# Designs tried in a protein design chat: miniprotein binders against a7ua95r516to809. Part 15

Target 1, 294 residues: a7ua95r516to809
Amino acid sequence: ASLSLLSISDLVPDLQFIFFWMSNAIEILYFIQQKSPAYMQTIELMDDKAGSKESLLSATISANEEAMTILEEVIMYTFQQCVYYITKTLYVVLPGLLDCNPFGTEPSSEQCRRAAGVCVCAVCVMPEAVRRVVSVFQTTSDLLQQYQVHSEIQSQMFAYLFFFTNVSLFNQLIDKGPARGWFQRSRVLQIQASVKILLDWAKGAGHNHLAQKFFAKFCSTVTILASPPQQLSQMSWKALCAEHPSLKPVQLHRILTQYQLMAELGPLPIWQPSSEDEAYIYRTVDLLESFENH

## First folded at step 3 (miniprotein)

Design M8
Fold by ESMFold2-Fast, scan of step 3:
Structure M8 (fold): chain B 294 residues (1-294), chain A 81 residues (1-81)
Amino acid sequence: as target 1 above (294 residues)
Amino acid sequence: SKVRITIEVEGPPEVAEELAEIIRYLAELAGAEEVEVRVEDGRVTITITGLSEEIAKELLEFIKELAEKYGVKVTYEIEEL
């Protein structure tokens, strides 16, 4: 038995109940939207006796608007509750992604292949920590499919989950990375490989566009840190900002500073911020990302 | 174990009656054995029978949140069957 504080499997019964209510509310809302125009047309075609047509039409419009508003609130509430439980589980398992090694220590002979006259062994296994994160995403996908939730709502849920994952990983790396050695080149390459496993899962699940969009900040960070010194030293501050638009000046400066410390490189003029960006580099409130969806 | 819930909704008649119909539909979908809605003198009473205590409590929390949003007062009683 894992000593994990929270498992997605333990929350499935609660999630099933919330998904059940969300799915039902969505179905009721669609039913009202589909039937309302036909019913109003029926009223319009009715004989107007003692003003009953106008009163009935007005009452029907008011009732439908009120019912739809209430159902929209139900859908929003249940959606937020699903996200709450799922992100709470993610928060517990995500730090493990930064410490795991997806590369095997000894390659299997079955995985060795001939390339350019030499035996090249590609050993990359899904670590337990990565599998736990993938399991949260897969369980979410399974529940959305089980309750026949529309694809647009599925996309909105995964957009938020990817956003949350990106923010959580970025903040953990920036805040705790120096003390944990996560900025060491070998560790960064391991992190990059683990993130690729998550992105490959998202692509297979039909969420490649969302993953590319919402993982941009963390992917940019890992890409910079994994860059060879020769390549990175040829990039100006302006060029780095252009290639990594998701990073704020203070974030990019922190990443480059950490890269210099780990690589034992002296400061390079080409990594100096523009005069316009200098004022923002030391604004610590902008260093870490907010978990608020904005 | 199974429970009986009695919910009273107090507020503008139009809002209270709409919420009662939504509550009835949700209770039926949740597997309630019987759902009764009564409207008397500006009060709407909903009696739900046959839900498990777990499902009943979740439904009540949801109803309380909706009632607060729409400015109606909800009171309830739970009885074990």
Scores: ipSAE 0.000, ipTM 0.105, lowest interface PAE 20.8, mean pLDDT 74

Design N1
Fold by ESMFold2-Fast, scan of step 3:
Structure N1 (fold): chain B 294 residues (1-294), chain A 81 residues (1-81)
Amino acid sequence: as target 1 above (294 residues)
Amino acid sequence: SKVRILIIVEGPPEVAEKLAEEIRKLAEEAGAEEVVVYVEDGRVVILITGLSEEDAKRLLEEIKKLAEKYGVKVFYIIEEL
């Protein structure tokens, strides 16, 4: 009847192949880096009777440099392919953290009763949406461990995945949030709970530093929106800028405007931009984040 | 211009059921195309379909007042149709 959504599990065979090649290229590169000095030392110990020593050293240096360049290109290519497939999967599942899916329930039986609620995601849908995102990160971690990929490359992978996730969530919340009701306090509190689960996963996986660094913008946004009115109204613009340095003035102004509307804090701007930042709140081209790493 | 509202009530079952019945009546009076009520994991759930965005906002304001009156927690989601 319905076509199934492509999941991270469907990509595992292709990702295994790519990680296999990446791991092998890294291992060969490491081997050349370790063995090259010993081999060159062996050449240095040869007698120079035939004049071949300098030629052999030059040829060995050239061959090693060429091999290292090719291996670095293979590592980069396979890394980019992994990033492409993983981020494509993330992009499909990430909106679930911001949106609430309805129940897939049948019409009432004789036993059904009647009630009302603010958001279903905290009870029935949020665990599934969070589970899907965590599954992508966990599968990536498992594959990196299975193929014994060097820890530095693992760190680079998760740095990019966290960067991508941060940009995707931030842009969707800022751009689509007002129309979709995502700035409602109940929704923001549910988003905050989901973010906590993601950050807790990252901490458990040994990527706490990367998660804190690359999720900073979205975490700041959610923290501000989840703040109690009593607390937030006592903070000046300068204090908020100091507490949330990842946010650009236009972004902070947009977030505070949405907060003010949701909390019904009156018609006057409660948070006035500093004179230095006043011009920057009108830079609409800086509102959304770029997917290009900076 | 039509929307779907999903509502969950947390509270004592008898109180939640009374609130749900009032919500059903308000939704039907407002011209909802369909109102479905059921119990999920000890919580009462109401799905309201086919109200205009304006009628939905009015209904939600009344639901918030009733939730405060009955002393129960109310959660809701609005989706465009």
Scores: ipSAE 0.000, ipTM 0.138, lowest interface PAE 15.6, mean pLDDT 74

Design N2
Fold by ESMFold2-Fast, scan of step 3:
Structure N2 (fold): chain B 294 residues (1-294), chain A 81 residues (1-81)
Amino acid sequence: as target 1 above (294 residues)
Amino acid sequence: SKVYIVILVEGPPEVAEKLAEEIRKLAEEAGAEEVEVIVEDGRVAIIITGLSEEDAKRLLEEIKKLAEKYGVKVLYWIEEL
């Protein structure tokens, strides 16, 4: 109860223990998978003395199956516990990313860390809110490296963390955005800059393809909201659906409605849904994303 | 070959607005199809649409010099249309 839970650093000792056991279970599982075929072949080559060969083979198969099942359960449990604690921390820090200004008037003694994917002609400061999110991902990466967790498991963990982040940011923007002023064009551009810092971190960490896949919905939303009116008004509903396949009709319709209101484009909706999508723009149950992975 | 440029300017409102107006004029002179300037609560954003990639590079070089002259923070990026 003495932990603040506002910083990933506070959870590191507990996470180290869980990562240790997860790593050990994975290594034991791989050892059994690697050595089992050779051992089974050794049994096959032995002389059948008093009819024991078939019994030994059966017992070995049974023992290996049971051991692998237990290890898989331990791996799943520890993986789920890590994800639980990390996403709980992310949930607290993510809203700040939508409500920060990367160009704050910070003291000159604090140096800007360069964003690799963005050209700068003056000092850009990483907001504390963005730094907190990056710190969660960096700490996770450090723990995976410290305990030598296999790349497949590392990819699965970041896939889930990026999925969670995308859903959280998208839902916050759609649900709370109008009241918070997040749909204002200047704020959308600042959100875009903050997200680019996060995506640049993912690229540097070797997770560019995962980030592009799992952030598609939020990135599409920000891209549409940041688009110049002249460019966006030249696109048909069908063209927008084709360019942004991650967005459901109700989501795209909500985004375009907010854009039209904020850009002062007038009362006539210029983006008419296709006849096929007309009914689906009213499916409010599909507006917000689920945190449950299907 | 056509791009749009997003520029975010952070600094004292009067200085940021002056820089934004100079950037607008430079963009229009360079043949931009659309220039949008957004000013809210001391925050200034400029969106320049319809320049070629080569013209965009030349414009950004001039913008870098202006940002240094005015002592303001500027972040920019280029996206293909």
Scores: ipSAE 0.005, ipTM 0.501, lowest interface PAE 9.9, mean pLDDT 77

Design N3
Fold by ESMFold2-Fast, scan of step 3:
Parts: C-alpha cells; sequence; structure tokens
Structure N3 (fold): chain B 294 residues (1-294), chain A 81 residues (1-81)
C-alpha cells in the first residue's frame, strides 16, 4: 500500500543526494587510512625535547579514530538507505517479471497506447515489466558510476540486490506459482526468457560472477521447469540433486512435483528419493528462503 | 571508567532487528545499566550504557562474532560517561 505508486525515477533525486554523501565519506575515510601512517611516522621522527611528542601522537590517534568512526556511520547509514529504497522499489516491480510475456504480447488494441499518447508498435522490444526491473539495476549502476563509488562497495550493493531479487522471485514462484498457473509450460518458457534478459543485463554490466552466484537457486528452478520431459525422465533423484546443489531437497521435490502436475505432453515418471533422502525431505519445514543469511 | 557504546547495524532491516535483540540480551547479561534499541526508517541503533571499559570491549568482540554469523556489518563508538 505505501509502496504501490513508487518508481525508481521518483527516487533518483533522493538517491543522488545519498550516493553523493556516501561517495564523499568513503573517499575521506580511505584518505585518512592511507595518510595516517605517514603522518604518524613524521611525528615519530621528531626530536622530543619538551616531552610533547607523546601528547601530539595521542591527540592525533584519538582525532583520527573519532573521524573514522563518524565516517563509518555515514557510510553505513547512506548504504542502508540506498539498499532500503532500491529493494523497496524492486519488490514492487519483481512480480511483474513472473506474469509478463516476452514473446510478443499484443496490446489491447492494434496500436500500443501509453497514458501520454498513441504509438504504433511495428518493432516490439523488451516487455515493460522486465524493463522496469532492468531500469532499477541500470539506475543503480549509473548512480554508482556518476559518484565514482569504490568498486568494493559497488560489488556489495549488487551482491545484495541480486540476493534480494533471487529470494523474492523464488519465494513468489514456489508459494504462489501453483495458484497463479506459473508452473504451466507456456508460462515457464516466458519466465525463462524474462530471466535471461535480466542475466544478460548483469553480464553486460560486468556483474556476471555476482549474478551466477546469487541467482543460482532461481536459475536452477527455471532450468528444471523449462527442461523437456524426456530430459528429466532420464535423470535419477541423486543426479538431479547433484546438478542443482543450490536447491534444498524439499525445494527440488516441490518443483518436480509441480512439473509433473502441469505436464501437457503426457505422463512423466515419478521421481522417488531414497529412504535417507525421503527422511531428510519430510523433516525440514524451511521450504521458502529467508532474506537473512546464517 | 563507565562507558556508553553506540552501535549501528548495516544490513537488511529484518536481519538487523533480529541481531539487535541478540545484542540486547548479551548487554543485559554483561551487566549494562541501560540498553536502548531504536529502529527507524530502516536504521537500527543500539545504545548500551553503564559497562566498564573492559566489559564493553569484551561485549563488542561477542557482537562482532554475531555480526559475522548474520552476515552484517556493525559500526560502533565507545564514549566515556
Amino acid sequence: as target 1 above (294 residues)
Amino acid sequence: SKVRIIIAVLGPPEVAEKLAEEIRKLAEEAGAEEVFVRVEDGRVLIVITGLSEEDAKRLLEEIKKLAEKYGVYVIYRIEEL
């Protein structure tokens, strides 16, 4: 409700201000960390005739520790605010990725109509729902680049955004998918195409390693659901577990069960876990992913 | 030698709130006179008052271990009372 009208574009002015202060705080912190040893060395090399050298060193150490603490707090606060607003926006747009059709969805009329005007869509591009998600990531990348935020902070931000996206999409697909028909073959192929657009963006942005790491669970899920029935029927339970180590056994079992129920191409074999695997599957209650990591 | 510890948690709000409760318990076990926790607009702030400097340093080491377990970063300041 409080998030329903939020767009990434509406947040850009606020995000620019936050990124500006975060970047400045990081630069000042690194400057102090790099220059402090050299300054301390010059004090150490001074002739101490009056006994003031120790007092100067202590005062300088205290001042530097205090400045670094304040800068760390500013960096923490600004990073947390950026992540909060970006993920809040992302959460609103992500469900659309599971419902969109990247294979040429036709408008309600023969022309593409926008609130601001009428357009003839002779060349159709990326679905609006996918474009909204990509726009959040692109705007984040643009802001990080504009304010020259250190690469390590950039990596941490995208690591968290990809982690958040993966958990959100996985949980929605597993929890709501059966009721919404998302496990239907045609819908799965649409989801696969949409996810590929998102992953291709991440690769182009230089974040392929992070995307591979943090999207592993959702990618495994989509890969299984998009597999032909003949391919899946040729694999044992142990082979499927080995191919998809990111999935917990209970998650893999749920995915395969839904795949069998939604089969349009005839009967599928029933995957049977071993007695040991079966006990493990049925004793765990953690089907959905947590937004926290232990 | 009584001190005040001000702690800010960097991480997702849900994780930060959970960690804040764990920190509250550790601070109370360590004998803190006052433990204040505030969650405002995605920021978690914890103020622990009344520990000796030595107890405060020991508590901070335990808090760092918890932060690593939860995958979050903790920024802190110690002030003399």
Scores: ipSAE 0.000, ipTM 0.136, lowest interface PAE 15.4, mean pLDDT 72

Design N4
Fold by OpenDDE base, second read of step 4:
Structure N4 (fold): chain B 294 residues (1-294), chain A 81 residues (1-81)
Amino acid sequence: as target 1 above (294 residues)
Amino acid sequence: SKVLIAIVVEGPPEVAEKLAEEIRKLAEEAGAEEVLVFVEDGRVTIAIIGLSEEDAKRLLEEIKKLAEKYGVKVMYYIEEL
């Protein structure tokens, strides 16, 4: 179906519908899994009237397996649909995070759906661009809780959303950063502060481990770019590789090259890739992250 | 290359929603593949997907003029898809 007119106002109702079916399918699957043994035992205890017991048992097993397979497909489909809609929303709001100045503007609390007045919740006190991103995650969390979705499915969903967010932010920073001035130290510090607010939210939401894992590449990039020239120029290629293992050699090399240009340091011998990594720094295909590796 | 345009309208809900609906129509007329509208209290976010860069630029100029007419603050983000 051509999703030609998805209003975001319509996103919440659609997500509610999908989450409803996902939750119901999980509950039914769980019910079948828990009741199947008892049901089979009940059939086994029935009087063996003319060989009908084995056929009934076989038919029941087959029907349960088919039902479970269908339910698993429904769960997978609904999960994918949720992720699809949520990632579309993230795609829209994530660029604003890189341009955000968290130090300059008083946060507007007028947008909190939780309060009839000025809300001082953690989301309302955030910079607007950060709040938009957090609002997507918070809405997702609230829906998952509302429909009592299994904790493992919640974790998988947030893992994917954090993965997507990291890939999107990283790719944008690497590709567009130099041209947009995001590699300037002042801008990097703004980005670092904005990401910290997002990570603090993730920690408060109980997703600290997932956030640390899946944001590692973006955080490493921002950490390098935020480092003072005096400090970073003392770090060797090997030391930087060891400190930032989430970065591929080609990625680290690009970051350092752009840092050199921005800081007017020129080429630094200490940042020269090792002989082992020299072949990998030219693999431009590996520069940007792929969305397919999840 | 196709672009994503994100538009944020800040203003009174009635005005923001009305402007958002006009922006939706303009985007559809421009040949957008997808138009997403998020309504929040005093804020509407519109995502317009699948326009060419040239059509997107023209649409943005129309939206700016429309925003001025409504007296509403509008923020724009453009990304290449």
Scores: ipSAE 0.000, ipTM 0.174, lowest interface PAE 13.1, mean pLDDT 83
Fold by ESMFold2-Fast, scan of step 3:
Structure N4 (fold): chain B 294 residues (1-294), chain A 81 residues (1-81)
Amino acid sequence: as target 1 above (294 residues)
Amino acid sequence: SKVLIAIVVEGPPEVAEKLAEEIRKLAEEAGAEEVLVFVEDGRVTIAIIGLSEEDAKRLLEEIKKLAEKYGVKVMYYIEEL
């Protein structure tokens, strides 16, 4: 499908409806949790006539548990639906982040200073490809705030969205990068600049902690690929693993091998399994990341 | 602190290539750790790595003068490393 067919703006009415139901279910659940102790206390203060107090208490507990189970299911379903539609939109726009040139983004007219047909300007505007990704995150944030969704649920949603974005970008870079030339230093610098814009948005939105946690793998990859050859050549394999704990040895090995090939460098410190267990892990551990967050 | 400065040149290919080569030389003379020149989307980009912020500002002023001399449009992006 065309990129233009999967605009986040097209999903806003459907997302508003789903967020509306999710927010309502959360509020009803909170109401039951908040009011249940007071109501139970009221029952305890009643006259105990022919076991009516115990019967009412048991019935109330059963009804509350049943209602809470149903509301939790509604919250989970609506949360999953939001995540599904938002990540579907992200999946379409994310490859653009790896292909865009943020250095070539036109500044606003007000920022340009013209002299004899020459314009020299600072680049202060977000590239279109980055803007599309940020728009998805910003729209999600706006909807969560509009419907006053609890901060815990907001954190869970952004945790998943950042996790999804990190895995998607990492897998695309590792799987398609060699064929697309994405491991070339010029492209890596463009990717690094685009990622920084995205991370700066997350920091401004109050999600710096989540961004640091969930973007670690992709950020480590970009950091290594953007590192000067001299710096990488001076580090031992153990030192590289210690600096980039989010990367599996097989992933770090692939990254360094591609870096060496693209940069036409001499041998870099590359992992060699020294034990039977290490060799087993190297052979059996998947190179690409799973979209499931454990 | 060290910076990355990316310069994007727009103009006739012959003129843009000549300006890019002069910018590369100026960046090397200024003590840049690495200078990359590449063409993408019909524009010439020069990525200059490892200059101090002060040296980067001085280099940018020289680039502005060259852009005026060659009659081409130049955009720049600066990022701390």
Scores: ipSAE 0.059, ipTM 0.575, lowest interface PAE 6.3, mean pLDDT 77

Design N5
Fold by ESMFold2-Fast, scan of step 3:
Structure N5 (fold): chain B 294 residues (1-294), chain A 81 residues (1-81)
Amino acid sequence: as target 1 above (294 residues)
Amino acid sequence: SKVRIFIVVEGPPEVAEKLAEEIRKLAEEAGAEEVEVLVRDGRVIIAITGLSEEDAKRLLEEIKKLAEKYGVKVVYLIEEL
């Protein structure tokens, strides 16, 4: 009897209502913003026979400011309600993405290749877990299109959804990954292939720039974990930090430590972190990402 | 100069915890300002702060011998404060 048990399709009627109100509020706000300067100019050109022109101008400015404030509040509220229901659904389905196998049980031949740090797989089936995540994004896109929501708000919504997805997947992988076996090379390659399906969807939907920006941390993490031992051992700490600027020192250190454990490597690769970076690694308890850092 | 030693003990939990306690005692005997023992991701991590570089090197050699005795792997990092 919880909304978190519903699929995204079960929420569509409720979401349609909220999107309808949001779209209308945006259109009214835009109308006021576009027409207000012309109306103000009209008042300024009016005859003033009783000293009322300044009073009318002041009243009009006040009324417009009040109306715009109310509309901005309605837009913010409806936007927050939409993302609340959508992210609640995402939160339930996202962990499954880390456990699914897009390669299927047994490919008859190796149709999967590594390209730009991500596995390209012609034999990959879309796992149910990945399909559920894609369905949430697609349904959101369909609703934004159906209600003709302004492109800027569409971009803001997908920026937040991608940010939320990235934080959720990164935190799950870092926090639960060791116990779940997700740092094993075979599992990392499966995760990488699943994430590629999401990134390919985003590109097709016109959100490639947002996806590249907001998935950077999780993509860096799986790229490091999928790296060959020979390649990774040749990189200095400074080179790794430069190649993965989205990762904080404590996060990079944790990822490298997990890589070492899974690969049964000896001591950590030779690296020369700054004293400040090392202090951050040893002092901070905040390894996980916050949902509020945007 | 004063240094910090970060040690990760890799092995069975009961063995790693016993070794960590012995390392804590050795560090405290050596005059460490702070000794923290952490358990993360099934590993035991020890942070030893405030030893001189000489004392830190002596302690690290003793830790290596203990790790060999207990049959566990020890990964370490040393930093000047």
Scores: ipSAE 0.000, ipTM 0.109, lowest interface PAE 17.9, mean pLDDT 74

Design N6
Fold by ESMFold2-Fast, scan of step 3:
Structure N6 (fold): chain B 294 residues (1-294), chain A 81 residues (1-81)
Amino acid sequence: as target 1 above (294 residues)
Amino acid sequence: SKVRIVIWVEGPPEVAEKLAEEIRKLAEEAGAEEVRVVVEDGRVYIIITGLSEEDAKRLLEEIKKLAEKYGVKVRYLIEEL
């Protein structure tokens, strides 16, 4: 299905139908799992004078197995469809987060009135780009609550959405960041503030643990880029790796290299790898993150 | 635009070391500014610096053929300098 130019609001009717079917399939599966043992026990207690007990038992097992298989397939399919539509929407709105300025001097009147107190100092405002991302997460949360989807499946949904968001933002920052100036300190601080708004939303929604886990790579990247040059120059390669375990050595090396270039430093480098450190860097695979098969 | 290529061989150490030496020679013939061979934790890495993107692509095709001859798998990373 092509989602060309669709907003999250345009997808709500489609998502409502998918969540409705997913929720119903989960409830029916739960009912069969809970009631099947009692029914099987009832059959086992039956008088088998006509030889019908064994036939009825076999038929019941077969029917329950078939029903559970179908329901599991429906749950899996509807879950995958929700993820597909929601991540397609996220992919369109996420790049805006890397370009927005929450420290803008002329905050939107609409945003200030809506947030009521967020921009008391008139320095930090929720940018429209951040609001669009938050709206996708909030709409997803609202739909999961509306259709009473089990908490385990809700957690799996947000785990994947946070994973997708992290990979998308990280890959865009690493691949396109140098050309777009995203590694400059002022831009990194803006990105850090925008990401904090997303993390604060996740905490408020009860997903703090998932957000901390699945945003670790992007957060480490932004933390390094926001660090003062003096602080980075005092850390060894081993210390940097230990502080940022979510980053692969090749990723950390790329980030540090771009940081030095964008910081407009003099002839003295912030950080230099030793021959041993260089070998360690090159032991890693793939610079960019995969959306699949981790 | 110049690139850096990091290559490593997935296979027996004896075969990996022999293949690494042949890769080093191919890279030098292709005009690489620097070729380094690093052995770490039983793995052999070949780091090739200073080829153009086009020359690097050509070299990687030759390396793939060589890897097929030795019956091993070769992995690589390319980075623009």
Scores: ipSAE 0.000, ipTM 0.150, lowest interface PAE 17.9, mean pLDDT 74

Design N7
Fold by ESMFold2-Fast, scan of step 3:
Structure N7 (fold): chain B 294 residues (1-294), chain A 81 residues (1-81)
Amino acid sequence: as target 1 above (294 residues)
Amino acid sequence: SKVIILIMVEGPPEVAEKLAEEIRKLAEEAGAERVIVRVEDGRVTIYIVGLSEEDAKRLLEEIKKLAEKYGVKVTYVIREL
């Protein structure tokens, strides 16, 4: 069970159960929040001289606070479980996105025949590696809709998933990219095309704003690597930082240094670290970090 | 603003559980509103809710020191509430 490589489809029954619990807990919480003031007002309107009304109010407040605390813990627990299982699946499939070649996939001839006279066919069909990543996001979206999870929670879920995906891809590209050949021009273009498919899915699913916000760092990195070396060498350090506000100066410097090694780039503008930059010199990303004992 | 910290501890079960208990105590001392600890699939997951961003950063530095002391791997994610 735990030892097998799980696809998102293998997790659907368990995720359905967890989403069902989460949805129910959210509905009960909102019911208590909505009805508690009206019930409290009803008690307040009762004429009572000493003790019984105040005792009832106190007991009701205590009971409602305890119930809300328990429900919030259930919501947090079920949210955490969903995040855990979904990101565990994403962790396995994401490296494949950096290795796939979307330009090598042939379009279906049958699909093209149905659009005869008008070219409606994409140049290529979605690669398996990209399809696996999209399937995780699509299944999550389907489950959130099936159990009518409130839009705020849905937004938090995709914010987290996009954040995780962005940081995972960024870390993989920076740490392993040079050794895997991912900084080569042809590979960068393949990565860019694969990421575009993922971002197009997010736009179609109504998550464009979240995708733009949380993929900014990885997108900036890919944009830099796709930029002509001569253009980068002609820019000042301040201009480079201004073009890529989603990257910390130390992260930008690391990217440019790796790019210089791969692209035979000439001398780069001098990096002048600030006191704030020094706080991040040993870290790859701002929010997701590993405490490795080496 | 308040934040949520999700921490995953991977290592030998006895060591991971001891570290998790110390993290729980540190989080409570730092003023966390809720701390949820779960032991599943040979790892410990900790949810820390309601710390300010400043307090969360201080807590994470202490957790890093503890992870090095115990020789375990710790990963974390911070999200605004």
Scores: ipSAE 0.000, ipTM 0.124, lowest interface PAE 19.5, mean pLDDT 71

Design N8
Fold by ESMFold2-Fast, scan of step 3:
Structure N8 (fold): chain B 294 residues (1-294), chain A 81 residues (1-81)
Amino acid sequence: as target 1 above (294 residues)
Amino acid sequence: SKVRIYIYVEGPPEVAEKLAEEIRKLAEEAGAEEVEVEVEDGRVVIVITGLSEEDAKRLLEEIKKLAEKYGVEVIYTIEEL
């Protein structure tokens, strides 16, 4: 589909409709799964009248299987549609997170006093780029809550959104970072602070476990890049692999090479891959993450 | 009912800047309280603050027509205030 104009807020009426259908389909499916066995047992206890019991049982099983298949298709379709539109919007706003400065200009005391004794300055400390990303997550959370979508489906939705965000940010940083200066220490610290704002939002929204799981790769990358040179140079390749198991050897090697360049630690390699990993540091096909294989 | 709109215009710099200027003028004519234009990594970002939801929807329809005319991609995000 060719979309020249896309907005999460403009999609809210359509998303409300989709979430409504998804929630209803889930509820009906749950009802059939939970109540059908009791009804089937009732049929099993009936006297057989020239095959009447077996015909009724067979018809009930067939009808239930057909209904469950249709409901599962509706749930899958509506879930896929929500994910498609939400991630499409999210992808547009995510690069801004890598370029914003959360340590930017603070509101002055004079400006806070001019708000008639009510300080609205807290909103000003969150960068607009981060606020845009949070807005997408918050709108999704609000819609899931409004339509009382089962907590398991809510968890699956945010697992996917966090996975998508992690892959998008990691790929952007690795692929475009050198050209855009994102590996400079000051920029890495800004990125780290911005990511913390997203993780804090996720914790507040009840998704801390999912955020910890699905942001692991990008968080490992930022943690390494934000490490002081004295500390990082004392760690062996094996120790770094153990601390950051989410990173593939080629990814860790690229990150460390970029770190060494930016910290001006000389041309000789400081971190030597193990004999087992040596072959894998040159596998460029494994450098960037795929959006497939959730 | 008041909203803030973030508009991202992606395309050749000359074309994107011309479209951004026209969007800025349309937003001001629609009664926006603030309109800010900035450049981020090869795309022009326009932030429009203080329009009612109805005025914002009318503005976005005009922006969609302009995007078609200029042959550029426009993506936006709306935030309720």
Scores: ipSAE 0.000, ipTM 0.232, lowest interface PAE 16.9, mean pLDDT 75

